Miniprotein binders against q53ft3. Designs and how they scored, part 1

No score or structure here was measured in a lab: all are predicted.

Target 1, 195 residues: q53ft3
Amino acid sequence: MFGCLVAGRLVQTAAQQVAEDKFVFDLPDYESINHVVVFMLGTIPFPEGMGGSVYFSYPDSNGMPVWQLLGFVTNGKPSAIFKISGLKSGEGSQHPFGAMNIVRTPSVAQIGISVELLDSMAQQTPVGNAAVSSVDSFTQFTQKMLDNFYNFASSFAVSQAQMTPSPSEMFIPANVVLKWYENFQRRLAQNPLFW
Positions, changes and structure headers below are counted from each chain's first letter, unless a header gives other numbers.
ipSAE, averaged over its two directions, is called F for ESMFold2-Fast, E for ESMFold2 and O for OpenDDE. V2 adds 0.75 times the mean of E and O to 0.25 times the DockQ between the complexes of E and O.
Where letters were taken out, [cut] stands.

## First folded at step 1 (miniprotein)

Design p2
Amino acid sequence: TPEEELKEKVKKLVEEIKELVEKALKENDPELLKKAFEKIKELLELVREIGNEELEKEVEELARELLRRALESGDEELIRLAVEIVIEIARISGKPELIEEVLRLVKE
ESMFold2 (binder alone), alone request of step 1: mean pLDDT 73; pTM 0.628

Design p2b
Amino acid sequence: TPEEELKEKVKKLVEEIKELVEKALKENDPELLKKALEKIKELLELVREIGNEELEKEVEELARELLRRALESGDEELIRLAVEIVIEIARISGDPELIEEVLRLVKE
ESMFold2 (binder alone), alone request of step 1: mean pLDDT 69; pTM 0.589

Design t2
Amino acid sequence: DTKEELEKLFEEAEKLIEEAIKLTEEGKYEEAEEKLKEAEEILEKVLELAEKLGDEEAIERAKELLKFVEELLKQIEELKKS
ESMFold2 (binder alone), alone request of step 1: mean pLDDT 86; pTM 0.824

